# Designs tried in a protein design chat: VH-VL binders against 4-hydroxy-tetrahydrodipicolinate reductase (dapB). Part 20

Target 1, 258 residues: 4-hydroxy-tetrahydrodipicolinate reductase (dapB), of Thermomicrobium roseum (b9ky70)
Amino acid sequence: MLRLALTGVTGRMGRAVLELAASAPDIQLVCGLIRPARDPHEVAAQLPAPLALTSRVAELVQGADVVVDFSHPAVTVAVAEAAAHAGIPLVSGTTGLSEHDQAVILRAAQHVPVVQAANFSLGIALLHWLLPELVARLPTWDVELIERHHRHKRDAPSGTALALARTLLAAREPAPSPLVYGRGPGTAPRQPGEVGIHAVRAGGEVGRHTVLLATDDEAIEVTHWVQSRRAYAQGALEAARRLIGRPPGLYSLQDLVT
Key: E = the ipSAE of ESMFold2; O = the ipSAE of OpenDDE; V2 = 0.75 times the mean of E and O plus 0.25 times the DockQ between their complexes.

## First folded at step 6 (VH-VL; framework fv_narsoplimab)

Design e3 (from d1 with heavy chain Y32D; at its last look DockQ between E and O 0.72; V2 from the best seeds 0.00; counts 0 for: DG spot H32, pae E 2.3 > 2)
Fold by OpenDDE, look of step 6:
Structure e3 (fold): chain C 258 residues (1-258), chain A 122 residues (1-122), chain B 106 residues (1-106)
Amino acid sequence: as target 1 above (258 residues)
Amino acid sequence: QVTLKESGPVLVKPTETLTLTCTVSGFSLSTDGMGVSWIRQPPGKALEWLAHIFSNDEKSYRTSLKSRLTISKDTSKNQVVLTMTNMDPVDTATYYCARIPEYGWSDAFDIWGQGTLVTVSS
Amino acid sequence: QPVLTQPPSLSVSPGQTASITCSGEKLGDKYAYWYQQKPGQSPVLVMYQDSKRPSGIPERFSGSNSGNTATLTISGTQAMDEADYYCQAWDSSTAVFGGGTKLTVL
C-alpha cells in the first residue's frame, strides 16, 4: 500500500488527485496540507473524499511514502525541504517557481527522488520521447504542429505545444528555421526546415496536439488528446508509483515512462 | 509601496454602530490573493483579533463578538469595511487592519495599518 | 477560544539572550507567529511559522516550537529591541493573540 500525502487539496488538480487516489486500492491517503488560517473541518467538508488535514508540513510528510504537490511555489519549497528531511520522494506539478525556488527543489533532489512536471499527461510525456525518434529519421519531411483547446483558453499556443515544438526543433540537424506562428492571409510559402505551430480555439476541447510530418507522397500524424483532466491526476499518481525506490535525483515525467 | 489605512469616526456614543474602513494601496483585493483582518487594542492592553475576510470572500469572526461584527470588502474601491454594533466604553481601543498574503502560505499579518483610536463615550 | 499565555514581562541586560515563551493547548500542532510593538507604533511581524524570519528582521531573532510552547529568542539583545512582543496562532480560522510580553532592556 502506497501511503500518499497531498498538497493543493482545494485546487483543481489536488481535488482530482484526491478523488482518484481515494478509489485506488493500492493507495492510502494519509494526510493533506491546508493553510494555517483555514478551518480543517470546513475544508474537509468540501473535499471529494475523506482526508486528514494539517497545516504543518512536517506532519504532512510524517507517515507518508510519497508527497504529491499541486500547490503554490511557497508551499512547494517548504514541502520539498520537508520531503528531503523525511527521506520521501516528491511529485510536484506546481508551476511559477522562481530561480530561487527551483534551487531549493534541486537541493531536495540531491537527497530524495523528485519528479517535476508542468503537465502530468503520460501521453504527452511519451510524445517527447517519440517525436525526436521520428524527426531525426525523417530530416527532409515537413513538420507542423497543431494544437486545439477550448474557447476560453487564454494562452496561444499552449505551453504544451511550445514544449513539443522545442522538442521537435532540438531533434533537427542542422538547426531549423525559427518557428512560424500560423499563416495569415496572402502568400505564405513554406521554407525548407520551417516548423509551423498553430493554435485553434473552439468548443470545450480540453487539449489536443497533432504533429504532422509530410512529404508530397505520404504523411504521418501523431495526435494526443485529453478527454478529461483526470488524465493528469492519473499521470501524477503513476509518477508517484514509479518514483518509489528510485535514487535521489530530479526526474522528468518522461524519465519515468521511458 | 503597500499601505493600509484605517478611517472612521474617532468618537462613538454607547449603543451606536461603529463603521471602520480599511483602504489598501499597492495591491489588489480582487486579484492578488490577499486577506485582511481587523485587530483592536485597548489602551495599555493586548491585541485582540476581531474578524477576517479571505481573498475568496469567506469570513471569520471572533466568537464572543460574532453577533456584533460584520466584515466586507469592496474590491472596486480596494477597501475592507468593519461594522460593530452596540458599542460600549469597553470597546474603546485602537483598531488596526492588517493583511495576509495568502499566496505566500504564511498566513502572517505582514503589513499593518497605523491604527485609529476609537473612543466610546457618552 | 484557545488561550495563549505569555509572561507579562521580561528584563535583560544588553548583550544577553532574551527568551519569550508562548504556551497554549495544542500549540504544538499549530504554527506560532510573533509580533513586535513599540510604544505608539503598529505591530511588526518578526517571526512566522515558528522559525521563519521576514525580510528585514535581524538574525539575532529566532523562533522555535516544541510541545505546546513556542519561544522567541533574541540573542545579543539591544536597546532597540525593547518592546512588547505578542505571539499569535490560528485556530479554526480564528486568530488568537497572547497577552503580550514587555521586554525591558536594562
Scores: ipSAE 0.814, ipTM 0.932, lowest interface PAE 0.5, mean pLDDT 95
Fold by ESMFold2, look of step 6:
Structure e3 (fold): chain C 258 residues (1-258), chain A 122 residues (1-122), chain B 106 residues (1-106)
Amino acid sequence: as target 1 above (258 residues)
Amino acid sequence: QVTLKESGPVLVKPTETLTLTCTVSGFSLSTDGMGVSWIRQPPGKALEWLAHIFSNDEKSYRTSLKSRLTISKDTSKNQVVLTMTNMDPVDTATYYCARIPEYGWSDAFDIWGQGTLVTVSS
Amino acid sequence: QPVLTQPPSLSVSPGQTASITCSGEKLGDKYAYWYQQKPGQSPVLVMYQDSKRPSGIPERFSGSNSGNTATLTISGTQAMDEADYYCQAWDSSTAVFGGGTKLTVL
């Protein structure tokens, strides 16, 4: 049994991790972190599964094999220090860390395995490994990236699309103007070596990314889509499993899936 | 520039209901994890916490005063309101509002208003 | 209601170390917070999470918390440090203050 401690238990990701961990036969939830101003009994009653709660980080880690963290930078750094001291791995999805905060995480990684990721989709992490292999073997094929998200998404292209585009571009010969954002009036035909990024905003879709590799005669599409945000929670739990027994170090999610 | 400012009556008669308003500026009451507390201090005596409210509308009250207190917020007006029913001369105090910063500060009262003295006449 | 007990007063000479205690059952299992209040002024946070110093608070302020006692320590005490000092802790979702300690610098 993998004894799991959790931060951010009332947040969107924390609740999702808690739900999935509670039904996982190989995982035992042992403790969750709450802020000092909260009543642990009242918070526990609101959670989707039973969980012992503490406001002290040292108490959080003392019975755990791994800590899964989706919280705030200040909480993340305190948890990283405690995890390092206790000799247990850390899985963190917290974003917005300052340079000072990141130095604490790096120091913790000298003592224990740590994985940091802004996106815990195992599929996306694997695509960052797989797509360079495809592009390297198909160097003359046209490459286009289409992403589709719900109507309320404010950024375009998506952060995932921009990261995938960088991966695709790094895997092929440099071109003078490699990245094209849509095909507006007067922008046809395609220039050699371009990678188009096309952002669609419609409906309620959580996220979908298609990489199109094509010639005049055939094409390959590689599509990743998310049916629910539970996919990220599942990825975090899988990262927790794969981190056990690894040497101290700072890992990306990609490091764990390859 | 983060500030909190208390406003309300200076004098209240026994049995009346006190209504105090804390107007905040330099931060949003909708910021995840942010909270505001009310704390009072009778003349020459110790600080006494009364209630708090967080951005997600979670509330807590001093146990001995719970039946007399109501806290609420209006994020569009940047205001937190405390009402205390059935005022008594022992409730004469300076009333402060104070910020509870977002999660990373572990729930200190980091910034206080200047306070407002409320006198309950005998 | 939990009780946090502080000595009512403490006197030190300039340059000496002031140690202000806050006692409560199992206080070391909780975070301690400290506030400075000068006459006619609002309290100011001077220590949080037992030993962390907010920005703008001099390094001569330090804190500890173990067992039943939290301590605020001011080394090299200056006349400007004269004030009432309150400890605070959380009991579940409610805050509890100590009775306060009046620090006098003679």
Scores: ipSAE 0.485, ipTM 0.779, lowest interface PAE 2.3, mean pLDDT 90
ESMFold2 (binder alone), look of step 6: mean pLDDT 91; pTM 0.940

Design e4 (from d1 with light chain D29N S93R; at its last look DockQ between E and O 0.67; V2 from the best seeds 0.00; counts 0 for: pae E 3.6 > 2)
Fold by OpenDDE, look of step 6:
Structure e4 (fold): chain C 258 residues (1-258), chain A 122 residues (1-122), chain B 106 residues (1-106)
Amino acid sequence: as target 1 above (258 residues)
Amino acid sequence: QVTLKESGPVLVKPTETLTLTCTVSGFSLSTYGMGVSWIRQPPGKALEWLAHIFSNDEKSYRTSLKSRLTISKDTSKNQVVLTMTNMDPVDTATYYCARIPEYGWSDAFDIWGQGTLVTVSS
Amino acid sequence: QPVLTQPPSLSVSPGQTASITCSGEKLGNKYAYWYQQKPGQSPVLVMYQDSKRPSGIPERFSGSNSGNTATLTISGTQAMDEADYYCQAWDSRTAVFGGGTKLTVL
């Protein structure tokens, strides 16, 4: 039984992790973190599953085998220190960390295994592994990336798409390849070595990413899509499972799935 | 620079209602996730917490004074207001407003106003 | 209505270590905060979440919490440290202050 502590319990990801963990037979939720001024009874009533709550970080990690963090940078720093002190691994999806904050995480990673990711999709993590393998072995093939998201997504291309694009470009080293953002009316035909990236906004798509590799005669499409944000929570829990027993260090999600 | 400043009457008659205003400068009550408390201190005595308003408009009061206290905020004016009814000479004190930077999750009163002395006398 | 209990006064000589205690049932699982107040001035945060120092607070100030007692420790006490010190904790969205400790530096 994996004993799990959780931060960000009132947030979207925290709640998703909590709900998923509560139904997982191999996971025991032991404690959640709340702000010192908050009422634990009131917060508990809002949670999707029962969870003991504390405002004391030291108590949070006590009795836990791993801590999963989807909170704020200040909390992440405190939790990282506490995890390091307790000798338990940390899974963190908190974004917006300063350089100072990251330094604290790195120090913690010297003592315990830590995994950081902005996206806990196992599928996306595996794409970062798979795509270089394909591109490196098919250097003459045309490469295009198409991402689709819901109509309300503000950023285009998505951060995930940009990250995948960087992975693709890096795989074509040493020759740099230009990244082309869409093709509009009057646009010149594709240039040798370029990578096109395209953003589609429509409907309620949570996220879909397709990488096209093509010649005149054949093509490969690698497509990943998320049907529910629950996938991210699943990824976080899987990261927690796989982080157990690993030596101290800072890991990517890719490191844990490859 | 972040500052809090208390304002209101310095003299109140018994049974009257006290209205104090805390004017916040250097940060927005709506944008930066700030909570604000009122705390008073009778002359020569200890600090006494009265009321708190969280950034999400949740409110809490000292139990013994809950029926007499109302805390509110006006984000357009960047002010927090405290009303206390049925004032008594025993309520004579320096009244402070203090902020909590909720984004840091410390929930500490990190910045205080200078306080305003309120005397209750006939 | 929770209560935090502090000694009303404490005297130390310059250079000595001052330890101010704060006892309360809630302190078993809640953070303690400490505030320094000099005559005619507003309180100043000197310690938060048991043992964390705000920026600008000297390293000679430290904090701990064990059981139901929080302790503010001032090593190498200086004349400027003479003040009233208040502990504080949260209880279900309610802030509670101790009775305060007058620290005299002889």
Scores: ipSAE 0.545, ipTM 0.806, lowest interface PAE 1.0, mean pLDDT 94
Fold by ESMFold2, look of step 6:
Structure e4 (fold): chain C 258 residues (1-258), chain A 122 residues (1-122), chain B 106 residues (1-106)
Amino acid sequence: as target 1 above (258 residues)
Amino acid sequence: QVTLKESGPVLVKPTETLTLTCTVSGFSLSTYGMGVSWIRQPPGKALEWLAHIFSNDEKSYRTSLKSRLTISKDTSKNQVVLTMTNMDPVDTATYYCARIPEYGWSDAFDIWGQGTLVTVSS
Amino acid sequence: QPVLTQPPSLSVSPGQTASITCSGEKLGNKYAYWYQQKPGQSPVLVMYQDSKRPSGIPERFSGSNSGNTATLTISGTQAMDEADYYCQAWDSRTAVFGGGTKLTVL
């Protein structure tokens, strides 16, 4: 059994991880972290599954095999120090760490395995490995990236799409490979070597990314789409499983799936 | 530089409602996890916590005074307001506002105002 | 609200160690906080989360918390340390202060 401690228990990701971990036969939730000024009875009543709560970081890590963290940089730093001291691996999805905060994480990684990711989709992590392999084997094929998100998403292209585009451009060794945003009047026909990015905003989908590889006569489409935010929580739990037994170090999610 | 300043000093009559304003500077009342508390100290007596409000509008009150207290904030004016109904001479005290900082999730009262004297007399 | 009990006064000689106690039911399961207040002044945070010292507080201030008792310790006590000291803890969503200890440096 994998004994799991959790931070950010009232947040969107924390609640999702709690739900999934509570029903996973190989995982035992042992503790969650709350701030000292919160009522543990009120917080526990709002959670989707039972969880013992503490405000003390040292108590959080007691009896845990891994800590899963989706919180705030200051909390992440305190948890990383406690996890390192206790010899406990850390899975963190917290973003916005300063350079000083990141130095603390790196030091913790000298003592325990640590994985950091802004996105815990295993599928996206795997695409960053797979797409270079496809491009390397199909060097003359046209490459386009289409992403679709719900109507309320404020940024375009998505951060995931921009990261995938950078992976595709890096895989096309003859530089420069121009990145083209959309296909408007006067931008057709396609120029050799360009990578197009197309952002669609419609409906309620959480996120969908299609990489199109094509010639005159055939095409391959690789599509990743998210049916629910549970996919991210599942990825965090799988990262926790794969981190067990690894040597101390700072890992990306891609490191764990390849 | 972070500062908090209480309105007043003020004289109120028994049964009247006290309104105190804490004006903050050097930090935002909208910062995630940030809070402001009111604490009072009767002359020659110990500190007594009254209420706090966090940036997400989560509020808490001293149990024995909950029916008399209301705390609110106006982020655009950098102000936190405490009202206390049905004032009595025993409520005469120096009233402080104090910050609960977001950084570190310490939940300490790290910066205090200078305090304001509230006198309740007929 | 829970009661935090402090001795009402404590006297030490300059250079000696002052140990101010704060007692409460299972207080070691909570964080303890300490504030210094000089006459006519606002309280100043001197210790938080049992043993963490805020920036600007001298290293001679230290803290501990175990069982039912938190302790603020001032080593090498100086005349400027003469003040009232309050402990504080969280009881769920509410803050609770001790009754205060008047530290006198003879």
Scores: ipSAE 0.351, ipTM 0.718, lowest interface PAE 3.6, mean pLDDT 90
ESMFold2 (binder alone), look of step 6: mean pLDDT 91; pTM 0.941

Design e5 (from d1 with heavy chain Y103S; at its last look DockQ between E and O 0.84; V2 from the best seeds 0.00; counts 0 for: pae E 2.9 > 2)
Fold by ESMFold2, look of step 6:
Structure e5 (fold): chain C 258 residues (1-258), chain A 122 residues (1-122), chain B 106 residues (1-106)
Amino acid sequence: as target 1 above (258 residues)
Amino acid sequence: QVTLKESGPVLVKPTETLTLTCTVSGFSLSTYGMGVSWIRQPPGKALEWLAHIFSNDEKSYRTSLKSRLTISKDTSKNQVVLTMTNMDPVDTATYYCARIPESGWSDAFDIWGQGTLVTVSS
Amino acid sequence: QPVLTQPPSLSVSPGQTASITCSGEKLGDKYAYWYQQKPGQSPVLVMYQDSKRPSGIPERFSGSNSGNTATLTISGTQAMDEADYYCQAWDSSTAVFGGGTKLTVL
């Protein structure tokens, strides 16, 4: 049984992780962190599953095999120090860490395994590994990226699409390809080596990314889509499982899926 | 530069309702994890916590005074307001507002206003 | 609501160590906080979460919390340290202050 401690228990990600962990037969929830100024009885009553709560970081890590953290940078730093002292792995999805905060995480990683990611989609992490392999073996194929998101998404292309595009471009070095954002009005055929990015905004879908690799005669499409934000919580739990038994170090999510 | 400043009546008559306003500067009342608390101190006596409100609108009140207190915030005005009903001469005190910072959920009162003396007439 | 008990006063000579205690049932299971208040001034945070020193507070201030007692320790006390000191803890979602300790530096 994997004994799990959790931060950010009232946040969207924390509640999702708690809910999934509570239904996982291989995971025992042992403790959650709350701020000192909150009533632990009142908070526990609001959670989707029973969880012992503490405001003391040292108590949080006691008896845990891994800590899963989705909180605030200063909380993350305190938890990383406690996890390192207790000799247990840390999974952290907290963003906004300063350079000083990041140095604390690196020091903790000298003593325990730490995975740090802004996005815990296992599928996207795997695509960053897989797509370079495909492109390297298919160097003359056309490459296009199509992303589709709900009608309310303000940025285009999506951050995920831009990151995947950078991965595709890097995989085609030393002969880098120009990046083309959509194909607007006009009659310009595709130039050799271009990578096009196309943004679709419709409906309520959380996110979908398709990489198209094609010749005149055949094509491969690799599609990742998110049906539910629960995918990120599932990814965090899987990262927790895969950290067990690893040597101390700072891991990306990609490191764990390859 | 982070500051908090209390404002309201200096003199209140018994049974009246006290309304105090804390105007904040140098931080946002909408910042995740941030809170503001009201604490009072009768002349020559100890500090007494009254209430707090967090950025997510979670509120808490001193149990013995809960029926008399209301705390609210207006992020667009940078203000936190405390209302205390049925004032009595024993409520004469300096009233402070203080910040509960977002930093690491320390949950300290890290920065205090100057305080405002409220005298309840006999 | 739990009570936090402090000695009403404490006197020390300049350069000596002052130890101000704060007692409460199972206080060591909670975080302790400490505030300094000079006459006519607002309180100032001098210690949080048992032993953490805010920026700008001299290193001569330290803290501990174990069992039923939290302690604020001032090493090498100076005349400027003369003040009232209050401990504070959280009881669920409410804050509780001690009665205060008047530190006199003679």
Scores: ipSAE 0.438, ipTM 0.772, lowest interface PAE 2.9, mean pLDDT 90
Fold by OpenDDE, look of step 6:
Structure e5 (fold): chain C 258 residues (1-258), chain A 122 residues (1-122), chain B 106 residues (1-106)
Amino acid sequence: as target 1 above (258 residues)
Amino acid sequence: QVTLKESGPVLVKPTETLTLTCTVSGFSLSTYGMGVSWIRQPPGKALEWLAHIFSNDEKSYRTSLKSRLTISKDTSKNQVVLTMTNMDPVDTATYYCARIPESGWSDAFDIWGQGTLVTVSS
Amino acid sequence: QPVLTQPPSLSVSPGQTASITCSGEKLGDKYAYWYQQKPGQSPVLVMYQDSKRPSGIPERFSGSNSGNTATLTISGTQAMDEADYYCQAWDSSTAVFGGGTKLTVL
């Protein structure tokens, strides 16, 4: 039985992880972290599953085999230090960390295994592995990236799309031309080595990413899509499972799935 | 530069309602994790917490004074308002507003206003 | 409401160590905060979450929490440290302050 501690329990991801973990037979939820100024009874009443709550990070990690973190940078730093001290691994999906914050995470990773990711989609993690394999072996093929998200998504292209684009570019030799962000009206012929990245906003799509590799005669499309955000929670829990027993270090999700 | 400033009447009659305003500068009350409390201190006595409001409009009150207290915020004006009904001379105190930072973790009162002395007298 | 208990006063000579205690039911399960208040001034945060110093607070200030007692320690106490000190904790979304300790530097 994997004993799991959880931060960010009131957030979207924290709640998703909590709900999923509560139904997982191999996971025992042991403790959740709340901010000191909150009433634990009120918070507990809002959670999708029962969970003991504490405001003390030392208590959070006590009795846990792993900490899953979907909170805020300040909490992440504190939890990282506590995890390192307790000798338990950390799974963190918290974004917006400063250089200083990241340094703390790195120090923690010297003592315990830490996996850090902005996106806990196992599928996306595997794409980062697969895409270089394809592109490196098809150096003359045209490469385009198309991402599709719901109508309310503010950032374009998505962070995931940009990350995938970087992975594609890094795998090309010689260095490709700079990314082309869409193609507007008029004449815009594709240049040799060009990689286009395109953002579509429509409907309720949680996230779809397609990499197109093409010649005049044949083409390959690699497409990943998320049907629900539960996929990210599932990825986080899987990361937690796979992180157990690993040596100290900072791991990507890709490291755990390849 | 973050500042809080209390404003309101300095003299209130018994049984009247006190309305205090805390004007904040240098940060937004809509920022995730932010909060503002009202804390009072009778002359020569200890600090006494009264009420708190989070950026998500969640509120808490001192139990013994809950029926008399109302805390609210106007994000557009960056103001937090405290209303206290049925004032009594025993409520004479310096009233402070103080924030908890946006980190949403420390929950310390890291910045205080200068305070405003409210005297309840006939 | 929970009560935090502090000694009403404490005297130390310059250069000596001052220890101000704050006791309360289940305080060991909560974080303690400390505030310094000089005459005619607003309180100033000097310690948060038991032992963390805000920026600008001298290193001679330290904090701990053991059992149900939090302690603010001032090593090498200086004349400027003379003030009232208040402990504080959160309990069920309620902030609770101690009665305060008047620190006198002789």
Scores: ipSAE 0.812, ipTM 0.929, lowest interface PAE 0.5, mean pLDDT 95
ESMFold2 (binder alone), look of step 6: mean pLDDT 92; pTM 0.945
ESMFold2, look of step 7: ipSAE 0.422; ipTM 0.764
ESMFold2 (binder alone), look of step 7: mean pLDDT 92; pTM 0.944
OpenDDE, look of step 7: ipSAE 0.804; ipTM 0.924

